# VH-VL binders against Mediator of RNA polymerase II transcription subunit 20 (mdt-20): the designs that were tried, part 6

Target 1, 198 residues: Mediator of RNA polymerase II transcription subunit 20 (mdt-20), of Caenorhabditis briggsae (q61a42)
Amino acid sequence: MGVSWVFEAEQTAKSVERILEGIGAELMGQFQVDVIPYNPATPSTDYATNIVMHHSKCPQSTFSICPKTDFRVSPKAVCDRGFDLILGKLAGGLVIDNAGKIEINGNEYNIHSDWTVRVGTATQGTTVKGVVVEVEYDPTVIIVQCREMMAEFIKQVFNKYHETQPEIFKITEKPERYSTLDTMWQYLQIAAKLRKKT
Key: E = the ipSAE of ESMFold2; O = the ipSAE of OpenDDE; V2 = 0.75 times the mean of E and O plus 0.25 times the DockQ between their complexes.

## First folded at step 1 (VH-VL)

Design m3 (framework fv_modakafusp)
Fold by ESMFold2-Fast, scan of step 1:
Structure m3 (fold): chain C 198 residues (1-198), chain A 120 residues (1-120), chain B 107 residues (1-107)
Amino acid sequence: as target 1 above (198 residues)
Amino acid sequence: EVQLVQSGAEVKKPGATVKISCKVSGYTFTDYYMNWVQQAPGKGLEWMGWVDPEDGETDVAEKFQGRVTITADTSTDTAYMELSSLRSEDTAVYYCARGYIFGTHAFDIWGQGTTVTVSS
Amino acid sequence: DIQMTQSPSSLSASVGDRVTITCKASQGISSWVDWYQQKPGKAPKLLIYAASSLQSGVPSRFSGSGSGTDFTFTISSLQPEDIATYYCQQANSFPLTFGGGTKVEIK
């Protein structure tokens, strides 16, 4: 995976897809992202919620994040896909929160070979919570290589979403290297926001 | 006090190899990329490459591919630039400079420079 | 590679004069231009980063502006200690590239 900008769209998934088709995007297939909370079995200050995530672009990986205030200070790990099968046995203090699970399902498009755009509908159980878009610049994992191109792409195709710029794109102290975990963090923040909608 | 201190001047024959060091102090070595910049006599600045001291990852400008090796030793907080198969046109001052890759990437602290003279 | 074209290559001005140097990128680089001062026999010194941000400890007479492909660096009131060569650098993409430099002399 390259560098991604993930945001919530105010439009329907079909409307976003129409925009992409209008600029010559090629439909590549389906994609899915899962965001699954694991909460302490007993309410406690000793155990914290862990968020387990999957992204169909990385089918061999399970992502685990214990969300704190910021990405940098949040404990996080990338594990073999089998990790989630044994989590309940190894993490005796944590229980899956199926009611809080967010699933994002949709379509993946390619634009001029270098850009991948994913448009998905987020659901919690059977309730539709919103539309999530991921814009990925495939050739690099180095932000300085692509931040200007990504900003111009978002402005030209999705200009109303400038305020959704990920914090990692801004001038700050040196963060962790950009990785799939930075993409997962963006999905996690959006999923948390979507759970609050009723 | 943040400082980058480079090794002393070198005089080499054509075909030789030179290895320049850049010792850092006053900051966490692994928090910044270390860049190398060449300046030929009376000429401008040319970026050669960088190393990430945290994992040893490097990127080298195409012009120097195959001749330059950039490394970092976290046990001594020292970066190195090794240039092989020296030619007279490699006569230059070589600078190390730190930069953020996920920020402005501005080179806010520079070494004092190391003069390399290649002559027969 | 992004080419940075800097002009003029040299200039002479009097103490107190306003000096302007320009830099043009061969493609869009947003605001990712840094400006350096290099005095004879010394390492370069960062003056301006991200097109317009003044580096800590640098006198306020130095400023930068511009976005996209066209950038300017200004010394509002030239001082004797400002005699140096000035370089722009794009920080948008690798390889990092510098302008050719502008030599500033006092008449």
Scores: ipSAE 0.000, ipTM 0.436, lowest interface PAE 17.3, mean pLDDT 83

Design m4 (framework fv_modakafusp)
Fold by ESMFold2-Fast, scan of step 1:
Parts: C-alpha cells; sequence; structure tokens
Structure m4 (fold): chain C 198 residues (1-198), chain A 120 residues (1-120), chain B 107 residues (1-107)
C-alpha cells in the first residue's frame, strides 16, 4: 500500500460517495476493515489487550497491535492470515472479544490513477457507529514526498477534514518509511473513538 | 514531564458563569481528547464532556447540556470548560484529564483540579 | 447510559490484608474498564487499565480482572500508603461513567 490518511467523516457514506462521483472517481469494488480486540484470558500483568486487524487490500495479512501510549512503543506485527486462529487457541493467553469488534464495510474508488479513496460504514454488531474515509496516495511510501499534496487533495475534494491529519504526517525530524502498520494504527485510533460514541 | 495545569480557585454567585482553563505541556495537545470531570464535595467522579483539540468536536453529558461549553485553543495548548447559570450544587472540584484514543484506553494525566464554590 | 455499581462503598482492613472491590456494569462492556486511586486533596491516579493491565510504575500488589459485566480490583497485601478511595470507570461508550467509589481505611 501507499501512504494513507484515515479520518472519520461527519457526513453520510452516500454524501461522501456523491462528492467522489462528482469529481470523476471510478468505482473499483468493495473493501472491508476489521478491528478485533483479544483480551487476556487470565488475570496477568504479562498479557495486555491485543488488537487484530484485517484490511481487504492485504488479504493474506493479519495485523496485530498491542496498543500503548504511542505507535512507536506499541508491540506490533504483520503476520499471515493464520495468526488470528492461533491467538484464539493459546492456553491461558488471549480470548477474542466479539462484542468489541468494529467492522468497516464500503466502496473503493480510484481517482486520476494515483489516488485510492475508501468510504466505509463502521458497525459494532448491528449498530452503525460512523463513517470512515481512507485516502491513499499510491505512488510512494515516503511521507515527506506527499504529505503537502495529500493535505491539498483532502482540502480540495472535501473542503474540510484537513485538520484530521494523522500524527505520523506531523513528524518532520525522522523521515522513516511509511508501512501498512501506519495505516492500521490510524484505523485502530478511529475504531477506539467510535466505540466510545453513544 | 507531561503536565496539565489548571487555573485557580473561583468563588461565584448563583446565576454567574465560570470558565476554567487547562494548559498542557510535554505532549502533542491535538493527539488526545481532553475530558472534564466534576467531583462534588465528599462525592464521586462525574464525567462532563470532552473536546478533540484537533477537530474542535465536543460531546457533553446530558446533565450539563445547555450549560457547559468546552473549547480548545491550539495556539496556546489550552483547553477550557465554561459552566453557566451556576447553582449551589455546582460547588465542586473540576478536573481536566487526557484520554488515550486506543483500545486499552486510560487517562494518563490529570490536572491538579480547580475548586469552584457557588454561594450567595 | 451504562451504570457502574461499585461495592462496597467503604471497607476497613489491616495492613497486610487482601482487599477486594467489585464493579458491575449494567450491560456488557468487554474489558473497557479502568481503576483509579484518589487520595484526599489529590487528582485520581490510574492503577489498572483495560480491566487487567497494570499501569507502569504501579506496585504489583494491585491487580484487576473480569470481563463483560463483572470486574474485580484487588490489593494483595494492603500497605498504609494505600489508604484512599478507589473508582472503576467504563470507557466502552459515552458518556463515560464511574463507579460510586470505595473508601479503603486501616482498622
Amino acid sequence: as target 1 above (198 residues)
Amino acid sequence: EVQLVQSGAEVKKPGATVKISCKVSGYTFTDYYMNWVQQAPGKGLEWMGWVDPESGETDVAEKFQGRVTITADTSTDTAYMELSSLRSEDTAVYYCATEWLRYGDYFDYWGQGTTVTVSS
Amino acid sequence: DIQMTQSPSSLSASVGDRVTITCKASQSISSYVDWYQQKPGKAPKLLIYAASSLQSGVPSRFSGSGSGTDFTFTISSLQPEDIATYYCQQYYSYPLTFGGGTKVEIK
């Protein structure tokens, strides 16, 4: 994947999709993101909540993050799709939290070949929690080469949400390579926020 | 190194408005929600609302709707809680607290508290 | 709103005793509960997050357990400095709600 900017939209999925269609975006198909908590089975300070995630663009991968105060210090891994089955079977380890699962389903659009925009509705069980948008710039994984362009794209296309810029885009001193885990961290943050909404 | 510093104690008359500040340092103000919590004398903790300093989005508990305004000023890294139409039962200590927006969330940092006394 | 019912409201114990506090949610909240310690005149201090995770710098005698609707906070060997009021708090959904608090005193 390229560099992504993920944010919660204040409008309906239909409204966002009409904006995209209005600028000539091409519908590419459906997409899905899963955010699934795994909690310690036994009272132990050695085990903490682990968040297992899937993104339909990476169908062979399972992303695992043990959230701490910052992305950098959080234990995280990209594994094959068998990883989540193993987590559920560990003796005295982690137990899946189905009630806490956030599922984001929607449509994927391509704009001017270089941009992919995903618009999804987030649900917890049968309850709709919000609308999530992912804007991906496909040509690069180097943030400093595209963050200004991405900010302008979001401002121009949506005329708002430029203030939702991910923290990783604000880092100027450490020009590290962007990875799919940076995208998954953004989804994790938004899912956590959406769970707290009444 | 992370600090939340609140404004000083206030004494107000019924019907007045009070505005409490919470200045942060040692972390990126826009990365976390700022919550406000009320604690009446000898009583427990009650959540009042939050602000997302990055978006300006707020949510306020039903009990305080219409009387509470929560804001954030990113130029000074300061959050504000304004409570209007003060009543004697609003006498309390008010806290600001940061909220980590991830699974396994917790309040890492609290302000020292601001005492508000409402008396005739 | 999710109601958090905390029990007992107060307790007295001796130094070295095992102290147990419980918290019940009015609906399933998975593991989205934190435990705080508050000493007189001070702001609350986080001890346990996500039901069972010990906050850094907090002594290992403090622990938490539970999921769904029933949560337990334990002090395995009460120390004099542990005299305080303890609160559970859910963050499963807004509004955030706290338990009524448990005042822990030395006999």
Scores: ipSAE 0.000, ipTM 0.454, lowest interface PAE 14.5, mean pLDDT 83

Design m5 (framework fv_modakafusp)
Fold by ESMFold2-Fast, scan of step 1:
Structure m5 (fold): chain C 198 residues (1-198), chain A 120 residues (1-120), chain B 107 residues (1-107)
Amino acid sequence: as target 1 above (198 residues)
Amino acid sequence: EVQLVQSGAEVKKPGATVKISCKVSGYTFTDYYMNWVQQAPGKGLEWMGWVDPKDGKTDVAEKFQGRVTITADTSTDTAYMELSSLRSEDTAVYYCARHRWYFGTPFDYWGQGTTVTVSS
Amino acid sequence: DIQMTQSPSSLSASVGDRVTITCKASQGISNYVDWYQQKPGKAPKLLIYAASTLQSGVPSRFSGSGSGTDFTFTISSLQPEDIATYYCQKYNSAPLTFGGGTKVEIK
């Protein structure tokens, strides 16, 4: 994956898709993201809540984040799909929180070949919690090469969501490059907000 | 070029307090946690705790709670570890090491170590 | 607290041998394990992070594998400069516990 900006839309998925149609976006297919909490079986200093995630663009990967104050300090990992969950479950310290699972399903669009926009409806069980949009710039994983271009894209197409700029875009010094974990962190934060909604 | 440079060797009496420093250069000090690690002679590595220079928050291993104070001074890009009520068992080499959870590289750069000897 | 158990505590091997060290967490830690090399009188050096990812500049003869509770570190063909003590470390949550170490010596 390239560099992504993920945000919650206040419009319906249909309204967002109409905006994309207006700028010549091409429907490419469907996408899915899962955000699944794993909580300590009992309160413990030995275990912390881990959020396990899957993104359909990376079908062979399982992402895990133990959320703390910010992205930098949160333990994070990428594993082969299924393997780490089986081993972690056998270890017995964490239990799946199916009630807290957020599932995002929707459509993926391509714009001028370089941009991928994903528009999905987030559900918790059968309850619709909101609409999530991911804007991805495909050609690079180097933030300084796309930060201004991505901000301009958001201003032109999604201007009212400029305040949702990911923390990583605000960093002036970056000793490392953007990774899929930075995308997963954005989904994690949005899912956490959505769980608190009616 | 990333460097972590620690203060020189210390010799202390039982019951005294020691404060050692770790001065950093070559990166943004507030972007990484600073950890302290103890290694007694001929023994393994033991994590003592970390400080986040961005906000001064700390976490200290249970074994050292009540005796260790870890701090950071962003004006001088220096982290400190203060160990009080020194015992002979505290004779060790103490290392500072930075970490960042990003890409899962906790301790990619280490200080050279500071030897602390506790003797009468 | 989650315990990290390394085995063996020490081993003796010949140049060119395959060396395997294991690390067991008392509870699941996904892939939050790093491996370090420490030579006498020197600070430790990061070799492997996130269980299996080779640190930049580290020779390809070093590798790591595993997830959950069982982790393995391998030197495919031991070189004289590899004589050192090796440590695993967990970092899924505080405390950032090290394993007991494995001393690798030449026969």
Scores: ipSAE 0.000, ipTM 0.431, lowest interface PAE 18.1, mean pLDDT 84

Design m6 (framework fv_modakafusp; at its last look DockQ between E and O 0.75; V2 from the best seeds 0.00; counts 0 for: pae E 10.4 > 2)
Fold by OpenDDE, look of step 2:
Structure m6 (fold): chain C 198 residues (1-198), chain A 121 residues (1-121), chain B 107 residues (1-107)
Amino acid sequence: as target 1 above (198 residues)
Amino acid sequence: EVQLVQSGAEVKKPGATVKISCKVSGYTFTDYYMNWVQQAPGKGLEWMGWVDPEDGRTDVAEKFQGRVTITADTSTDTAYMELSSLRSEDTAVYYCATSPYFWNTKGMDVWGQGTTVTVSS
Amino acid sequence: DIQMTQSPSSLSASVGDRVTITCKASQSISSYVDWYQQKPGKAPKLLIYAASSLQSGVPSRFSGSGSGTDFTFTISSLQPEDIATYYCQQSYRTPYTFGGGTKVEIK
């Protein structure tokens, strides 16, 4: 558990993996993330898509976010894996949008014990939408303690992507605790962009 | 109130380049995609492309590939659409419009007033 | 690209009439359809998003329905101020595409 920086890579997954291997990264296993939109079953003036997400890092958790313009004002919750089963039965009724589902599958690497890097290919159905990289710094959950170091790390490893830090990093000026939900927010944002790509 | 204010009408010769601006006010510029939509006289709406002001990435419709450049200046909260190698068929009203950053399946909810571009010899 | 086939291209109805416009997508796009109203000389205005969600400030006489490939836009009681061209748009993926539009007039 640490602070994560998630971004879309221009390179292929294999290319990214080669970079990681080149710096001594050790393959630890595979990871999976899914981002699934749920829509209200009935028309509403207050319509809002509820995004349900899973991360293999937290196999017993379901992440729910109703995204607004800002993470702070977005209704969100961490639930158990049974949450998906009851979503459609809630009072408002939600309908799963399988067509809009984004799934990210790939490999997880460890670098120098303190860093975990996950490289995955994002797909929508059978269509490849892009490559997503998650860089996690494990030693701390305090953003302000590591965000600059993380940027430097990303710069050194990838020579790019460090210029645009995650939104959560930008709004945090105090030693606030980072959570997995913050990581999922990043995935949500990226998935949203990927979904809209040709 | 959220507003998009576009630059004024343009008259260009064939082969010329036009650059239209769209200034945003009332919301965080980087929170929404900025889309550009073309509408020829008496015709329907055609999506040209969008820019993500946060990172500058763009997506452009194939029809306009190679001729259109969409950019965003976060320092001025202004998006730009540049169309080169103008043709008579490019005569149209061009709109900027914002769309949501997330899966809140909202359409283009805020529009500029439109910019008329006339291409004539 | 995803094609949006909108029908009819034009219609004339009386005040108070129910007006229905349809859009068919060339492939399933879930509920990612938006409907716009455009009055002469004005920019389009979003009325419906996500196939059936009413945009804030839009009168309740406007509604949308559908999922997958078939979508319907309805004006339950046509008003004089509703004279406009209406467009559907898929927002499922880029390139975004619009229907051909429906010109609505009052008899």
Scores: ipSAE 0.033, ipTM 0.573, lowest interface PAE 7.0, mean pLDDT 89
Fold by ESMFold2-Fast, scan of step 1:
Structure m6 (fold): chain C 198 residues (1-198), chain A 121 residues (1-121), chain B 107 residues (1-107)
Amino acid sequence: as target 1 above (198 residues)
Amino acid sequence: EVQLVQSGAEVKKPGATVKISCKVSGYTFTDYYMNWVQQAPGKGLEWMGWVDPEDGRTDVAEKFQGRVTITADTSTDTAYMELSSLRSEDTAVYYCATSPYFWNTKGMDVWGQGTTVTVSS
Amino acid sequence: DIQMTQSPSSLSASVGDRVTITCKASQSISSYVDWYQQKPGKAPKLLIYAASSLQSGVPSRFSGSGSGTDFTFTISSLQPEDIATYYCQQSYRTPYTFGGGTKVEIK
């Protein structure tokens, strides 16, 4: 993965796709993101809620985050696909929360070879919770090399969403290397927000 | 209850024009694309084109370009398909069908009942 | 345009049989294949979308699989009400194109 900016769109997936078509986006395929809570079965000092995530771009990986106040202090891991089952069984203190699962399904587009844009609808069970967009700049994982370019892209293509800039983009002190977990954190935050919607 | 109700059967002479309507209810008309599909007697399905009721944009299959006009009237929640210069091979059942996105992953999930058009020889 | 080749054109099977229909696209269409059921005198009904997703309200005996160019539609246990013609359709790119259809009859 490159550097990604993930945000909730206020418009329909159809409207977003028309914007992409207008700028020459090419359909590449389907994409899916899963955000699955695993809750402690009983009160324990050893276990807390863990969010298990999958992203179709990384089909061999399972992402696990124990969400705290912010990304830096949240325990997190990347493991081989299927290890979420092993972890749950070995721990014995975590149970899957299927009712709280958010699933994002949609389409993936390529723009001028350097950009990948993903547009999906987020559902919880059969209820549609919103539209999620991921803009990825593929050529680099060094945030300082693409921060300004990504902000400009968002302003030009998704004018009103430029204020949804991820927290990692706001760190200016040292060049930070972007990781897949930074993308997963953005999806986690959006999914948590969508779950609370009436 | 999402419903698409099409206008009744038409019998036309070669060279005539036919205009079929598709009245929408049960959903927001501008949130979906409206497709038109042709099915000749005893034959398969053939996509003709679609319209986006939100802005009136259309996409029409090459076979029908120049003869078909697809429109939408948001004041009456009605889509139209107009086929001109009718030929005997245009004898078919014509369906309207909704799809939620331009590059959709859901397909055409709601269909009208069909309108039979017969072109007399 | 993308051509969809559907096989077989017709088949006859007994109640309870497993029925398999295939579709081949002339180029890769990822998972953008939909499957429809059409009964005589009726409009088509969407059964499967995105190659393998079951449409709401459709019985679980219907399923789909495949990606790229080769797709399969299966009825795990054929019922009398399943007598119909089945069509695949690519939704990857306009013009959308349908397979030729498979007429399913019960013996």
Scores: ipSAE 0.214, ipTM 0.705, lowest interface PAE 5.7, mean pLDDT 86
Fold by ESMFold2, look of step 2:
Structure m6 (fold): chain C 198 residues (1-198), chain A 121 residues (1-121), chain B 107 residues (1-107)
Amino acid sequence: as target 1 above (198 residues)
Amino acid sequence: EVQLVQSGAEVKKPGATVKISCKVSGYTFTDYYMNWVQQAPGKGLEWMGWVDPEDGRTDVAEKFQGRVTITADTSTDTAYMELSSLRSEDTAVYYCATSPYFWNTKGMDVWGQGTTVTVSS
Amino acid sequence: DIQMTQSPSSLSASVGDRVTITCKASQSISSYVDWYQQKPGKAPKLLIYAASSLQSGVPSRFSGSGSGTDFTFTISSLQPEDIATYYCQQSYRTPYTFGGGTKVEIK
């Protein structure tokens, strides 16, 4: 996957999709992202909640992040499919929090071959929590090569979200290499905010 | 060391407005929600609302809707709670308290010392 | 709003006794329950988070359990310094709501 900018939209998923269709976006299919908390079963300060995530575009991968203040200091891993089954046995009894699970389901669009935009509705159980948009620039994983162009794209298409710039985009001194875990961190941050709402 | 220092006690007349400050130190202000909690004399705790210092977004409990304004000033690392149209039943101790931003399951782990507001004629 | 029903409202026990306080949520809140101790004139102090996780520096005689809607807070051996009011609180969804509190006294 390329470099992504993920944000929560205030419009409905339908309204966002109308915007995309109006600028010529082509529907490519569906996508899903899961954000699943696993909590320690035993009282301890050894470790905190572990967040397990899946993105339908990486079907053979399980993403695990133990979130701290920022991405750099958060323990994280990309594991093979089936990591979820091992997690409870190896980590001393982490317990899945199904009630805290956020699912994001929606549609994937392509614009001028280089841009992929994913628009999904986030739910917790049966409750709709909000709308999440992922804008991906496919041709590179080098952030400095595309971040200004991505900001311009978001400004032109969505008008008010160009200031929601992800933390990793603010690195100006290095040709920082982007990974899928950087995208999953953005989903994690948004899901955390959505859980606190309503 | 993490500290939340609140402004001093207030005595107010009915119908007045009070604004309480909560200055934070020893942690990154934008990493936590700032909550406000009311405790009337001899009563339990009631959550009033929170502010997310990162973007200024707030949520306020129904009981306080329309009378409470909760804000954050990231330039001074200070949160504020303003309660207007004061009534005698607003006599209480008011606390600020931090809570996690992410899937961190820690509750309100750091509390201010409390600010006593007395509303009397 | 999620209602937190805490019982009992008060209790008296002897030093060394096991003390149990319960809290019931009006809907499932997974394990997002915190327990607080409040001594007179002081701010509340977090003892237990995520239903069962002991906060750093809190004595091991304090514990919590439960998930879904039913939660229990236990003091395994009551000490004189444990005289306080205890509150449960759900941290699952706003508005965050507290139980009514349990005043614990030494008889």
Scores: ipSAE 0.006, ipTM 0.565, lowest interface PAE 10.4, mean pLDDT 84
ESMFold2 (binder alone), look of step 2: mean pLDDT 91; pTM 0.938

Design m7 (framework fv_modakafusp)
Fold by ESMFold2-Fast, scan of step 1:
Structure m7 (fold): chain C 198 residues (1-198), chain A 122 residues (1-122), chain B 107 residues (1-107)
Amino acid sequence: as target 1 above (198 residues)
Amino acid sequence: EVQLVQSGAEVKKPGATVKISCKVSGYTFTDYYMNWVQQAPGKGLEWMGWIDPEYGETDVAEKFQGRVTITADTSTDTAYMELSSLRSEDTAVYYCARVTEYLYWGKAFDYWGQGTTVTVSS
Amino acid sequence: DIQMTQSPSSLSASVGDRVTITCKASQDISNYVDWYQQKPGKAPKLLIYDASNLETGVPSRFSGSGSGTDFTFTISSLQPEDIATYYCQQYHNLPYTFGGGTKVEIK
């Protein structure tokens, strides 16, 4: 994946998609992200809540994050797609929390070949929690090469949401290398926040 | 040392508005959501709503929608709960309580304010 | 709204007795249950979080268990300072909801 900026939209998914269609975005298909908590089966100092995530653009991968105070200190891994089948069976250590699962389903658009924009509706069970947008700049994984362009893109297309700039974009000292886990962390933070909304 | 300190007791007439403050210290105000909880005399606890102090986003329980406004002032590390059109049924102790920004990080209300008594009488 | 049904509403026990309080959620809430102690005239205090974890500084005589819809809170050996009302709370979904409370008295 390229560098992504993920944010919660105040508009409906249809409203966001009309904006994209208005600027000539091409509908590429559907996308899905899921955020699934796995909790310790018994009280333990050895096990903590682990969040298992999938993104439809990376169908062979399972992302696993054990969230702590910030991204850097949180244990995290990219695993082959079979990982989530084993996690719940691990010596009785962790069990899936299906009721706490957040699913983001929607459409993926391409703009001028370099930009991918994903617009999804987040649900918990049957309850709609909000609208999530991912703007991805495909040509690079180096933040300083694209963060100015991404900020300008978001300003021009949406005329707002500049306040949602990811923390990793604010680092200025070295060429920053971006990974798919940085995208997953953004989705995790948004999903956690959406669970607190009625 | 984490502290949540609430404003003092209020006595109001029916139809009035009350505004209660909750001033925090000992932690970064914007790292936690601030919740408000109502407890009528001799009764249990009822959640009213929360605010995210960093962005000013709020969510208010259906029972209180239209009468409750929750705000935060990051310059003074203070959260506010304003309840309008007061009735005798609003006589209660009101608590502020903090919650981690992320449900996946576990526990809900680890620190509470001392409570503010609001009496609505004619 | 998720309803939290707490029982009993009150109990009287002797010092040293084992006290058990139950809490039932109207739907699956995994382990997102906290237990609070409220002494007369005081704010609630967190005792147990995530159904079974003891909060720092809380005596080991307090414990919690359960998952899904059925939860229990136990005081293994009741002490005089444990006279209080105890509440369960779910934080799986908004609105956050509390049990009706259990008043614990010594007799």
Scores: ipSAE 0.007, ipTM 0.536, lowest interface PAE 9.2, mean pLDDT 84

Design m8 (framework fv_modakafusp)
Fold by ESMFold2-Fast, scan of step 1:
Structure m8 (fold): chain C 198 residues (1-198), chain A 123 residues (1-123), chain B 107 residues (1-107)
Amino acid sequence: as target 1 above (198 residues)
Amino acid sequence: EVQLVQSGAEVKKPGATVKISCKVSGYTFTDYYMNWVQQAPGKGLEWMGWVDPEDGETDVAEKFQGRVTITADTSTDTAYMELSSLRSEDTAVYYCATLKYTFQWGSYGMDVWGQGTTVTVSS
Amino acid sequence: DIQMTQSPSSLSASVGDRVTITCKASQGISNYVDWYQQKPGKAPKLLIYAASTLQSGVPSRFSGSGSGTDFTFTISSLQPEDIATYYCQQYNSYPWTFGGGTKVEIK
């Protein structure tokens, strides 16, 4: 994947998609992101639990993060797709929290070949929690090469949301390499926020 | 096709409240911010604030905070700007204006404007 | 707030002349600048957006350039119908702010 900026939209998914359609974005298909808590066998809602994630763009991968105060110190891994099944069956280990699962489902658009925009509705069980947008600049994984272009894209397309710029984009000292885990961290932070909404 | 139609001219006394409407047609009201702009006689343009008709969120310039209320009614596709505690320096033409994205990048310029509403504050 | 300083405040030129108006932002605003034309008694009309992109239907004699803090608007060959006041506007951050305007008159 390229470099992504993920944010919660204040508009409906339909409204966001109309903006994209109006600027000539091409509908490419559907996408899905799953954010699944795995808790210790005893009851717990502590966010120090292990969060298992999937993104439809990376169908062979399972992402695992144990959230701490920030991305840097959080234990995290990229594993083969079967990893989540193993976690659920591990003796004395973690158990899936289906009640806390957030599913983001929606549409993927391509704009001028270099940009992919994903617009999804986040649900927890039967409850709609919000709208999540991912803007991906496909040509690079070097943040310093694209962060100003991405900020400009978001300002021009949505005319808001510049304040949601990911923390990793704010580094200035050396070229920073972006990874898919940086995308997953953004989804995790948003899902955690949405889970707390009543 | 796309039009913003504002309510008619108002003459008010100092201390009164005025409420101006802006009715939209030809596009989906909830897809764009609605902005309000003030222009005093012989003076330049001054942005007052905007409303997002989708969720009712607003942002109002500091100069007008406490006196301006900007709202949107999605059932009638109408935006409103209410200015209270009127002073003589509030005598101005008030415009509503919406943002349109462009084909290439979705860059926003206020390319659709209402005809303006003249508000005169006199004793 | 970002202050937009526009100059000159007024100018007088002959038909066919090249007219240049400048706008300076108090801080960096990338290319998030629009230019508007306002004729007496009428609402403003968008001419240029994103500093240099010509709005659909606007004559090619109008152009814009610049980035960061310094922006320029040009009319390559002034026509009688171009008598108006011209405004720059930044949309980099809220509150959105306009320049003071430049009144263009024919000699």
Scores: ipSAE 0.000, ipTM 0.423, lowest interface PAE 18.3, mean pLDDT 82

